# VHH binders against p49116, part 288

Target 1, 238 residues: p49116
Amino acid sequence: EGPLLSDTHVTFKLTMPSPMPEYLNVHYICESASRLLFLSMHWARSIPAFQALGQDCNTSLVRACWNELFTLGLAQCAQVMSLSTILAAIVNHLQNSIQEDKLSGDRIKQVMEHIWKLQEFCNSMAKLDIDGYEYAYLKAIVLFSPDHPGLTSTSQIEKFQEKAQMELQDYVQKTYSEDTYRLARILVRLPALRLMSSNITEELFFTGLIGNVSIDSIIPYILKMETAEYNGQITGAS

## First folded at step 20 (VHH)

Design pb10 (framework vhh_ozoralizumab_d1)
Fold by ESMFold2-Fast, scan of step 20:
Structure pb10 (fold): chain B 238 residues (1-238), chain A 119 residues (1-119)
Amino acid sequence: as target 1 above (238 residues)
Amino acid sequence: EVQLVESGGGLVQPGGSLRLSCAASGFRFEDYGMYWVRQAPGKGLEWVSYISWDSKYTLYPDSVKGRFTISRDNAKNTLYLQMNSLRPEDTAVYYCATHWLGSSFEDSRGQGTLVTVSS
């Protein structure tokens, strides 16, 4: 019954491809996004409570929430990624696509609205000055969401989510004791994550990853890789 | 400009092994994930393997898992594919690629190396 997260789960260090190209391209954007995705999957896999749910439940859970985890990661790593510069480059490319008649006006509108929502989310998190502990617990709250269709073990998932919420409350009340409404301001940001389309996130950030293969299809491979490394360490095999 | 030069293809009998190499230049190889992709005669492109920039993550489809191993040497700007227990259905042109963008794939891949598995 120890804490849900340890200090090791607070560390979230994104290593960017260097240097940033003078003219941003889809290759650099996809590489940067893939690193964040892999880091997010590794982070989730390292949580003992997540491991305790079993492989099938773990996979279903991450398939349901990867876009929320990824978006929280974008907000947390916005400065390291120079995310505003990346989004500006994507907007410029979309405007050029209008001129070249490569995309419909309706699709471009959907994508621009998604970028606007993403910018607003990241700006709100930056304005709140969310720290590393707060990000770790927010990620845990979205990871352990019992509300996604098709999930099994929903009672246990709900228990872990409640534990994440309680530990976040304890942290905020002790660390930011003078700001009585900070927790409420943080938590009301989370519903916006579910309004963001995973399909549009894939189009913006993962176009070059594996052709037309969806992130949903890739997630089991990433999780299996992390599982193999973990099992090798436990059994003494490399 | 991305330049990728594949080598190591050839004719091999079923059950045999081959090691493919890809010499990369024109970009910071050590900073980017790499792919092996193949195209069998008269078929579409098929993803074969992926390796992250730091070799921490390697991904394989079920068709080659346990038989093929991707690796890289960042100091030499070289990507490798060790192919074991080769089957006739592995016959294809193998491409080294730094990303996979459908119609833009031609700009992200090398010229390819032919692997033929037959008696």
Scores: ipSAE 0.617, ipTM 0.806, lowest interface PAE 1.3, mean pLDDT 85

Design pb100 (framework vhh_ozoralizumab_d1)
Fold by ESMFold2-Fast, scan of step 20:
Structure pb100 (fold): chain B 238 residues (1-238), chain A 119 residues (1-119)
Amino acid sequence: as target 1 above (238 residues)
Amino acid sequence: EVQLVESGGGLVQPGGSLRLSCAASGFRFEDYAMYWVRQAPGKGLEWVSYISWDSKYTLYPDSVKGRFTISRDNAKNTLYLQMNSLRPEDTAVYYCATHWLGSSPEDSRGQGTLVTVSS
């Protein structure tokens, strides 16, 4: 039995549209977010353990956890995305919407709370200096979550989650041997991901992409995307 | 200002093929995903295809999957849609778009190109 993830799964390289426009707009934000979403889905689909669960289970699993994967990706890629600049632009837009009475105060409060939680999460991960291997295994832990409603094959999913936890522990103990409490500090950050609303993530990052449909409804299409990587061929642009 | 100019539409019999082109300007075409959307008479906009900036990813709804192929030439700022095995229900005005489903009033869509499938 080999490791859950290979070295190729640790590599997570987001390429941004360039240059960032002087005035951030919905098109730039949606393009940036969709690249991260597609990279995250591609990452999940490339895992042999994930493939072994079968298409129906894969779809259900990703529909349940895409927001957690996306948020981990935002934290991992925060610097390359200039995420703080994007969030500042969104906050400015929301403040203008309050002044112009275009959105309800209750909705704006929910969105601002979401942005605050997202910033706190990303700041915490940055302060912990989470490395690429740690991010890969944290993503695997949230991907292989057996406790979402409606899942089948929950025993196999739990086995893969436990394998991810075990391999992360082994890595942290070897790489950060002098920091006895590092793994505990990392793992206690994960429950916060489930407090992030997928509906608010869609509104903030995907408004210009999906129109009147949800990410949940698009997930099956993304997982069935045709790409040379899944056909055993090399794509030179990766 | 984003400008999109579609071409290649026409009358074709069922089972035939057409290739649509879209010439893009006013933005960094090579950096943005592109979409084909269509509007049949009396219906709303329907997305037909998606292609990522680098051509690595493509998406199709079941109605056209296996029959239509989206492609792009970033050096020429041009988007293409190869349509094979055309059916009467494919009759529509086809638009090149920078957004999923052309969902915004501020959408930069071209004037469209008419595809009519009839004998």
Scores: ipSAE 0.588, ipTM 0.796, lowest interface PAE 1.4, mean pLDDT 85

Design pb101 (framework vhh_ozoralizumab_d1)
Fold by ESMFold2-Fast, scan of step 20:
Structure pb101 (fold): chain B 238 residues (1-238), chain A 119 residues (1-119)
Amino acid sequence: as target 1 above (238 residues)
Amino acid sequence: EVQLVESGGGLVQPGGSLRLSCAASGFRFEDYTMYWVRQAPGKGLEWVSYISWDSKYTLYPDSVKGRFTISRDNAKNTLYLQMNSLRPEDTAVYYCATHWLGSSPEDSRGQGTLVTVSS
């Protein structure tokens, strides 16, 4: 059986709306986040192993892990996004809301804790200098998670996750041969992704501007979206 | 200030076609995702179509897939919705939007254009 991921699955290039506004606004942040989300979903759809699991399983997996994929994408694209600038603007807005008594202190504390966790995660990935191949395999490991509640094809999902883990190990051992503990340092960062609230991520980056539907609810439609690139790979349509 | 002006609505018989247009100004149209959303009488807002800034990605709910086509002309700052095989249940006010509408400000959505599908 060939490798889980090809070189085409390693490339992950986010194109930002340009230029960045002098004063950040919800529209710019949501556009930027939506581009990253769609890029992440398109990436997942392009994996042959993912396609092989079938539509229902694909939907269940992505609904369970979109926040983890999105957060890994934020870390990977932190520089191109100027993520620190976006987060600083959000923090400034929250601090102003405290002074104006517009939001409850408990809610502000909860959101601030989430931002802190996100910054800590992105900083840890930056310090480890995670490369494109490592990000691709980490995304594959979280995508092919067999332990989410309600999954039915768990044995096949586990097989793909183990393949992702094996290929990551082979890559790290060959590329970073002097650093015996690099893989362990990378993998111990992954559990933090599951502690981050998808609801707070949605409020920070998508701000309920998705109408009356959650990201979870729209995922089936994103997975069914048509692109010339994706349709060429899947159907070879006339 | 985001300004969106819809046009092209009207009365059409079942099975007919209409082409809606939206003239956008006040922002860099070419850099932002665009949506068509609709509101039928007495109902909430329903997403109708999505198009990415570069036209690479388009999304449709099952209710309109195969019948409606979204497109954009970034040089003209104009969004289009081609509506074919119209049904009575497509009767609604159609709004152009530059981000998904929930509790969006008025300036993130146009004034709308009424589409009535009946004999």
Scores: ipSAE 0.634, ipTM 0.815, lowest interface PAE 1.0, mean pLDDT 85

Design pb102 (framework vhh_ozoralizumab_d1)
Fold by ESMFold2-Fast, scan of step 20:
Parts: C-alpha cells; structure tokens; sequence
Structure pb102 (fold): chain B 238 residues (1-238), chain A 119 residues (1-119)
C-alpha cells in the first residue's frame, strides 16, 4: 500500500538553459517552459497510483489539469527560472504589440489580467514559504481531480485525491505544528488555478515549442513517450 | 545570430532511406531543444520531429512515427534525421529549427534541404 508519494516525487529539479541571455526572447522563454512542462508530465507518470488508472484515464486527467500543474511548477521554480524577469519581458513585448496595433485591446487586457493573476498566485505561494513536500501534495491533489467532465474511474481518482489530502494534512501538522491554520491557508489558494486560462498560458509560454501544435494535442505523445537509449543501456550487438 | 545549415537531401526511390544533417552555430546547441519541420510543394509547414536538449525526450507525429528517427550530437553541434521507408508523400524541403520558423526575430532561416521521393 504505502504512501501515495515517495521521496523521489518530492524532488522537483528544473535544469535551466544556460546562460540566461542578456535580453530575453521567445526562444529562451519557450525552452524554459517546455523543460518545466516535460518535468511536470514525467513527475505525474512516475506516480504508481497514476499508472494504476490506465492510459485513457491518465490522458484525460493530464489534459484537464496540465495548466494547474504547470502553474504550480512556475510557482515552485520561480527563483531558478527568474520568473519575474520572464513575465516582465512578456509584458514589454505586449506593450510593443499595442503600439504596433498587432493585437486587439480586448485580447491584450485578457492576457494582462492572466499575467496579474499568475503573479498574485506565485507571490501568495512565496509568502507562505511552501516547501517541496507541500508542492508535491498540492500537485497530487490537482492531478487526482475527480470532478472534470468526461472522466471514468472517478471513485478511484477521488480516493487518490483524498489520500493526497490526508498525507498533506499529516505532514503539515507534524512539520508546522505551531501553525494551526497553515493547511487552510495553503488549500484556499488552489481554486485560483481553475480560473486561469490554459489557452492564455499556451500563448504566453509555448508559442515557439513545436509550431501550431496545441499542448492538448501533444499530451498523449508526452505520456506515451519513450526515453532514448543511453550509454550503459546499449548492447554490444543488435 | 542562430545559424542552421541543413544537408543530406536528394532524390530517392520509394522505400529508400536518407539521413539529414543540420549544423548549428551562434548559440549553445547543447542547451536547447531541436526539431525538424518540412514544407511539401503547395502545402504549409508540417512538424516532423522533436528532441530535447539532453536527448531524453523525442516526439513524432503519426505520419512519420516508426519510420523517422531524430538524434543529436551535442559535442559536434549537429542534429540528424534518419528517414526510412520513404514515401512520395515525404517529398518536401526539410528545415531544422530550435524554435518555430518565423516565430522569432533571431530565426536565421536556412536554405533547407530538398528531399524528393520518386521513381
């Protein structure tokens, strides 16, 4: 049986492209975002409970929640990414787009509101000083969401979500025993993730990844992806 | 500043094989994902393959999966596309890219390499 997550699932290490360019560009932003997306999808695939739900359910869950997982990843990795610098570069690009009349004012307003909500979320998480265990369980709670339309195995998904909630509660009560309301302060941050548009996230961070292919369409490929053969795994004869 | 030079295209019969190469310069090749895209006569750009910076992840659309293999040599700053079981429908100009073509001012659009599959 054991715990839902192991210590390997708490470790979430993003390796950034280096060096950071003097002037941020779409290429660097998309590469950084794609690394976080692949890390997040690999993290989900490694969970035994997730694997137990089966391929069709796994695909449906990740399609429904990738934006929530990605946003939690942005918050968790904000410092290593220099996320504030990336968002400032995106805002500067949008301001230039207004001057060049390339985008409608209504669209720019929607995108700016999304950036503000993202900054507010990341600042809230930073202020709470969320640790690696807490991030892992918050990601598990959003991953095992039984309430998305069209899901099968909803009772099993709900059980895994409840297990994630129970293990988070046990961790917080033991580790932050003097802060009685810490868990409540953390959990009330989660509904904001559902209000953030996946289409706007895609436009901001993934425009240069693989052309006009949407994240929704790429998710099945990522989940079925095989790792390349490396030194030490290659046989002498084939 | 990104410079990409494709090579290895040519005329090949249906069922044949070709290996394309892309020589990269002007950026730290080892730190960025790479992909291949193609443009057939009279058609738009099509994504062909993706490889992560560390070769850990590769992606293929169904049209080429099982027939094409992307690889990279970070020490040589070179990207490869091994194309097997070629079909007339694979006839196109092939471009390597580190971001979508035309999506960045630093896109140094190469000449591409022409692949013609015909008898």
Amino acid sequence: as target 1 above (238 residues)
Amino acid sequence: EVQLVESGGGLVQPGGSLRLSCAASGFRFEDYHMYWVRQAPGKGLEWVSYISWDSKYTLYPDSVKGRFTISRDNAKNTLYLQMNSLRPEDTAVYYCATHWLGSSPEDSRGQGTLVTVSS
Scores: ipSAE 0.256, ipTM 0.623, lowest interface PAE 4.6, mean pLDDT 83

Design pb103 (framework vhh_ozoralizumab_d1)
Fold by ESMFold2-Fast, scan of step 20:
Structure pb103 (fold): chain B 238 residues (1-238), chain A 119 residues (1-119)
Amino acid sequence: as target 1 above (238 residues)
Amino acid sequence: EVQLVESGGGLVQPGGSLRLSCAASGFRFEDYYMYWVRQAPGKGLEWVSYISWDSKYTLYPDSVKGRFTISRDNAKNTLYLQMNSLRPEDTAVYYCATHWLGSSPEDSRGQGTLVTVSS
């Protein structure tokens, strides 16, 4: 029964397409988001506890929580991505769409509310100065969520989530010993992730995918990749 | 102007192999995920494979997994598809693609290369 996560699971290095265009477009946004999604999925695959759940459970679990993992990744990689610039460009585009009356008012409201929730989440994480260990354990807590509808083997998933929570507590108490309420401030942020629509995330960040390819359709294939190179090098590589 | 030029198709017997190439120009090839997609006669587009900009990540649907290998040479701006153990159902026009082809009609996928698997 060793630790749930090792030091290799703390390293999370996003490489961005270069150069950033003068005017942001769907191609740059979709490419950046795809890189983060693939990094996040291979991070999950590298966890021995995740592999121990078996293929069917793994796929169901990630399909249920990919949006939460992706949003945590956006917060963690916000500076590397220039996320504030991407979101400002999306907001500007939506304001122009309101003036042209090309989208329904209800849809624009839903998308704007989603962007505001995303901005608030990322800002709160930045203000808390969440470190790499904390992000790794927060991702593990949302990954091993036993309470999504339709999941099987929920008892084992719950045990891994509890292990993630215990290891996060031990880390925070040791590293931030003088900040008694830090863990509580961090954990209270997690429920907000479930209020964010995966359909709206897909519309905002994955619009450039060709044909009828959806994130739900891609996830099983990412998880089935069978090379030791990709399984071993997601963390700790330059 | 983005241009993608596919080559390497032809007639091959079941169980045979072909290597497709795609010569890319008009964009920074080394910075983008690339796909292969195919279209069989009278059918819609089917995704065949994805590859990341750095070749670290590759994806395959179950229909081609273990038989096809996607690769790229960023120094030559060229995408490849190695096709082994070919089956009659692999008969299709194969196209090279990147993300913007789904969202911009000005950036067309190439003309494609025909692969025919028959005795």
Scores: ipSAE 0.086, ipTM 0.533, lowest interface PAE 6.4, mean pLDDT 82

Design pb104 (framework vhh_ozoralizumab_d1)
Fold by ESMFold2-Fast, scan of step 20:
Structure pb104 (fold): chain B 238 residues (1-238), chain A 119 residues (1-119)
Amino acid sequence: as target 1 above (238 residues)
Amino acid sequence: EVQLVESGGGLVQPGGSLRLSCAASGFRFSDYGMYWVRQAPGKGLEWVSYISWDSKYTLYPDSVKGRFTISRDNAKNTLYLQMNSLRPEDTAVYYCATHWLGSSPEDSRGQGTLVTVSS
């Protein structure tokens, strides 16, 4: 009962390490990306519908969709992160690697295509001027995706996804009543998230987080992460 | 250059406690997450704990969850690890890090501090 998301779920405030170094390095990029990842996981954990699915289902959902959530977060926080500057630094490093013949041409092509897709996605979201409510519901739609392999409770997940879609429709129709086609423009952007590789995202942004451990392997630990708000949810649950 | 100096290790009996410290310099300590990692004799590096820049988030693997507590003092540029209910399998050299060891050209891991849990 009640809305899937509350006003607290619309608030998404990323604090960056400061100052930004003159020459970007893996340490700064990884710290910035980790903050966004942790913020995204905390956001997901705070949703009552998500909590209601139980720990095993929560872990499976986030393992399946963390790259989509992270990419939406990159788009939403692109200005705060100076994402264009980070991506430019990564591109420069890759171009130098081509000249030094350190990476295969096929791998560089895959990584450059990923960066291009990411830039195009972020630019499209910026051009549409996606607001905080729209981002919250888009994140909810990708979080409650019932179609990832290995998921259990898919009917309940689908129910929550449909609720997210309906609440997004209601919001857009009310807030952008003059723009009849806005919802369609927003929704056709989502399939692009599935075309971006989580393995390439890890190589670009998370080299150095836990080193030899993949993001999906640390997802259970992040979801168990101690915070005042989440600890209240765990210990105060009835 | 990033410099990290660990201390506080020693010989302790099973069930005992130790508090490790890491003095950090050469970077903006208060802006970066910090890790404790360990290496047992003849084994690879194992992640022990993580703390965010603002102490709001802490992470522990199941092997130490409930026994170890990571903390930091940003004013002193110092990281801590409180280790309780120590077990022989906790015997290792303990290192602090600002990012995973070997993942960055700026890897500046020190000598670490040896913890030996033995009767």
Scores: ipSAE 0.645, ipTM 0.815, lowest interface PAE 1.3, mean pLDDT 85

Design pb105 (framework vhh_ozoralizumab_d1)
Fold by ESMFold2-Fast, scan of step 20:
Structure pb105 (fold): chain B 238 residues (1-238), chain A 119 residues (1-119)
Amino acid sequence: as target 1 above (238 residues)
Amino acid sequence: EVQLVESGGGLVQPGGSLRLSCAASGFRFDDYGMYWVRQAPGKGLEWVSYISWDSKYTLYPDSVKGRFTISRDNAKNTLYLQMNSLRPEDTAVYYCATHWLGSSPEDSRGQGTLVTVSS
């Protein structure tokens, strides 16, 4: 049987709105985050194994793991996004909110803890110098998680996850042959992704419209998105 | 400053059509996704459609899919919504929006245009 991922799945190119405004605002941050979210979902949909699971299973998997995929994408695209600048602007806004008594201290503390966890994760990935192939397989391991509640076809999902793990191991052993423990250092980073709140990610990077619009509500529609050039977004073409 | 001006609303019979327009200024229209959102009398805001900055991606909820079509003309800084097969439940004020902003909708949407579908 062929590999789980092809070279087209390794290419992950985020196109940013340009130029970055002199003063960061919610509009720019939301647009940037939305592009990364769309790119992440396009990437997942392009995988033949993912398509083979069927639309209902695809929706359930992505609804369960979108925050993990998004966070891996933030780490992978941190330089393109100038993520450190975006996070600094958010922190500055929160510090100003403390001074102006606009938000509760408990809410600010919770959001700050999330930002610190995110920074620590991105810093650890940067220090490990995770390459594009490694990111692609880590995203596949996260995507094909059989342990989310409510899933059907869990045996097939588990087989795809095991295939992702095997192909990552083969790649790391071949490419980083002198670093015996590299794979272990990479894999122990993954549990931290599940400790990050999807609700706080929405608050930081996505603004809900007044009412009830949320990432959870739009995931089914994003996954059904159809365009003649859909796969161009993941192959390094615009 | 972001400014959005909606037009094209009016009274139509069930089964009729309307085309809404939104003239955008004060930001780089061609770099941002755009939304149509509506609010029916006594109801909350409801997402109606989305189009990406490059027109490659359009999204619709099931309530309007197949009846409504979103489009944009980046050269004219204008967003459009073609509404076909209108139903009484489509009666609402329709807003053009730049992003999903929960705390200050007036900063991300226009003043709206009223669509009334009745016999």
Scores: ipSAE 0.533, ipTM 0.755, lowest interface PAE 1.5, mean pLDDT 84

Design pb106 (framework vhh_ozoralizumab_d1)
Fold by ESMFold2-Fast, scan of step 20:
Structure pb106 (fold): chain B 238 residues (1-238), chain A 119 residues (1-119)
Amino acid sequence: as target 1 above (238 residues)
Amino acid sequence: EVQLVESGGGLVQPGGSLRLSCAASGFRFTDYGMYWVRQAPGKGLEWVSYISWDSKYTLYPDSVKGRFTISRDNAKNTLYLQMNSLRPEDTAVYYCATHWLGSSPEDSRGQGTLVTVSS
């Protein structure tokens, strides 16, 4: 009962490390990306429908879709992050690496193709002027994807995805009543998210990991942290 | 230039406690998340704990959860790791780090402090 998302789920405010360095470095990029990742995980955990699926299902869902959620977050927060500046700096670094023969041409091509796909996605979302409610529902559609391998409770996940789609439709029809094709233009953007490599996202934004720890590996710990917060057992609360 | 100086390591009996400190300089400590990582003899780097810039988020792997507590004092540019109920398998050099290390462990970590848990 009630809507899938409340007004609290529409609020998505990224706080950036300050100031932005004169020359972009891996430390600033990693910190910015990790803040967005944590904000995205906190957002997912705050949804009652998500909580109702249980911890094991929650972990499996987020492991499957974290890159899609992160990419939507990049698009939503592109201005506050100065994302275009970050991506331009990465491109310049890669072009210098080609000239200095420090990376294989095949690897550089894969990374450049990923950056261009990411830029195209973010530019399309900006051109459509996607609002906070629309981003919240798009993230919910991505989160409640029943078609990832190994998922249990797929019928419940599908029901929540359909509810997200229905509520997005209702919102767009009421808020943008004069734009008959807006919903279609928004939804056709989503398949592109699944074509983006999570491994390349990790290389660009997380610049390597502690030992053998990957984003996939830390997701269960992030979700456990949010569970402790909801139970009122917040670290530093004393 | 990022400078990290760890201290507080030593020899301790199983079940004992130690508190590690990391003095940070050369960057805006208050704006960045911090990590503790360790390397046991003959093994690779293992992530031990993380704390966000504002202390809102702390993360622990299951191997140390409930036994270790990460904290920070932004006014003093200092990171801490409280280690309780220490086990022989916690024996390692402990490093303070400013970001994800991946395949470049020397990039943004300190010199380390040795913790030995033995009878």
Scores: ipSAE 0.560, ipTM 0.767, lowest interface PAE 1.4, mean pLDDT 85

Design pb107 (framework vhh_ozoralizumab_d1)
Fold by ESMFold2-Fast, scan of step 20:
Structure pb107 (fold): chain B 238 residues (1-238), chain A 119 residues (1-119)
Amino acid sequence: as target 1 above (238 residues)
Amino acid sequence: EVQLVESGGGLVQPGGSLRLSCAASGFRFNDYGMYWVRQAPGKGLEWVSYISWDSKYTLYPDSVKGRFTISRDNAKNTLYLQMNSLRPEDTAVYYCATHWLGSSPEDSRGQGTLVTVSS
C-alpha cells in the first residue's frame, strides 16, 4: 500500500493576524494560537490512516495528543509567529502579575518552568534545522501513539506509528546521508513533549495566564467538520 | 479598549426566530475570530458559536447545530447570530466575545442581550 503521508500532508501553512500589534496582548496571542491549533487538528484529520480509525478513536487520540501536536506546530511555525516575541510578552505579563500580587508564587513558578521547557524545545528543533517532511512525520508519530489510556484499536494505531517511524527513517537516511546520527538526535526530543502540561498551555495561549480553556471539549466539534470545508482550511485561510 | 455592544434580544414564543447583533470597536475586528456565548439564569457560560476572521470557518455545539447561524460583516465591524426554532432552554443572556475557546475574559465580552423563549 502507499505511504502514510502524501506531499499534501507536508504542507503546513499558518496565516497570522496582521499586523502584529506594537504592544502584544492576550487577544493577539490567543488568535495566533487558535489558528495554529485549528490548522494542526485539520492536518491530522486529512490523513487517510487517521480517518480509517473512525470518529470515536480519532477524537480520543487528538484529545490525548493535542498539546504535543500544538507544541510541534509552535516549533515549526516559530519564525512565522515571531514566537520568541510572543513568549517574551507572556513573560513580561507574568512578571507584572507578580508585582501586582495577582498570582501565587507557586503558580508563577509552574508557568515559568513551562515557558522555559517550551523555549528549550523550540530552540533545540531550530538548531537541528528540522525540515517540513521531518515535522510531518514527527507529528504523525505523536498522533498515532497507542499508549494513551482509554484508547481502542491500539494494535492498528501502533502499526500506523511504526509506519511513520519507518518512513521518517527512510527519509532522513536518504536526504541527510552525511549525518549518521541525525534521526537519533531528532527522536530523543519527542519525550519532552509529554512532560509539558496541556493545562498550562491552555492558560498561556488561549485564556491568558489564569483562565482555563476546555480544548478537550472543543476538539470533537472541530473533528466533525465536513471534509470539503476541512480541506479548504489546511491550505490556509487567506 | 475593546467595546462590544449586543442587541436584538427579546421575548419570543417557542419555535420563533431572533437575530442578534454585536457592534465591535477598539480592536482590529477583521483580524479576529468571534464567538457567541450565553448564560442561562443560575447557570455557567456556554459556548454557542464561533466564526473565523475571514468567515471561512464556523463551529457550533450539537445543542444549536442546524438551528443557529453565525455571520459577520467586516465592513461594518458587526457580528450576527441568526437563531431559528427557538426553545425554552435557549433562554439566556447572549454575549458577543473576542475569545473563541472556553470562558471569555470580562474585558473581551459585551454586556449582553437577554433572550427569553416563553409563551
Scores: ipSAE 0.511, ipTM 0.738, lowest interface PAE 1.3, mean pLDDT 84

Design pb108 (framework vhh_ozoralizumab_d1)
Fold by ESMFold2-Fast, scan of step 20:
Structure pb108 (fold): chain B 238 residues (1-238), chain A 119 residues (1-119)
Amino acid sequence: as target 1 above (238 residues)
Amino acid sequence: EVQLVESGGGLVQPGGSLRLSCAASGFRFKDYGMYWVRQAPGKGLEWVSYISWDSKYTLYPDSVKGRFTISRDNAKNTLYLQMNSLRPEDTAVYYCATHWLGSSPEDSRGQGTLVTVSS
């Protein structure tokens, strides 16, 4: 059987709104984040194994893991997004909210802790110099997680996750042969993704995307988005 | 300052068609996704359509899928909504937006354009 991911799935190119405004605003941040979210959803949709799970299963899978995929995307695209600048702008807004008594102290603390966790995750990935192939397979490991509540086809999902793990191991051992512990250092970073609240990610990045609904509620519409590339692949799979 | 001016609404019979336009100014239109949102009499805001900055991605709820088509002309800073097979339940004021209206207490919007579908 061929590899889980092709070269097409390793390529992950985010195009930012240009130029970056002199003073960041919610509109620019939301547009930037939405582009990354759409790119991440399109990436998942393009995987033949993902399509093979069927629409109901693959939708449930993405609804469960979108925040982990999005956070991996933030780490991978941190430089192109100038993520540190975006996070600094969010922190400045939160400081103004404290002064204006618009948010509770407990909520601000939760949001600041989330920002800290996100910064630490992105810094750890940058320090490890994770390459595009490694990011693609880390995203695949996260995507094909069989342990989310309510999933069907869990045995098939587990097999795809194991295939992703095996292909990542093979790549790392061949490409970074002198670094015996690299794979372990990479994999130990993944559990941190599940500690990050999807609700706080929505508050930071997706104000104004579609109504006052959760991203997981709009994922079925995002997965049905019309694109020439995706439509070609769906037609082939049908 | 972001300014969006909707036009093209009117009275049409069931089964008819209309093309709405939105003239955008005050921001880099070509770099931002755009929405059509509607509000029927006595009802809340309903999302109608989304188009990405580069027109690669378009989204529609099931209520309008196959009947409405969103498009944009980045050279003219104009957003369009082609509405076919109109139904009485499509009667609403239609707004274009750079973000979901009502996502913030401080959201502002123009008057929109009224679409009335009746015999």
Scores: ipSAE 0.611, ipTM 0.800, lowest interface PAE 1.3, mean pLDDT 85

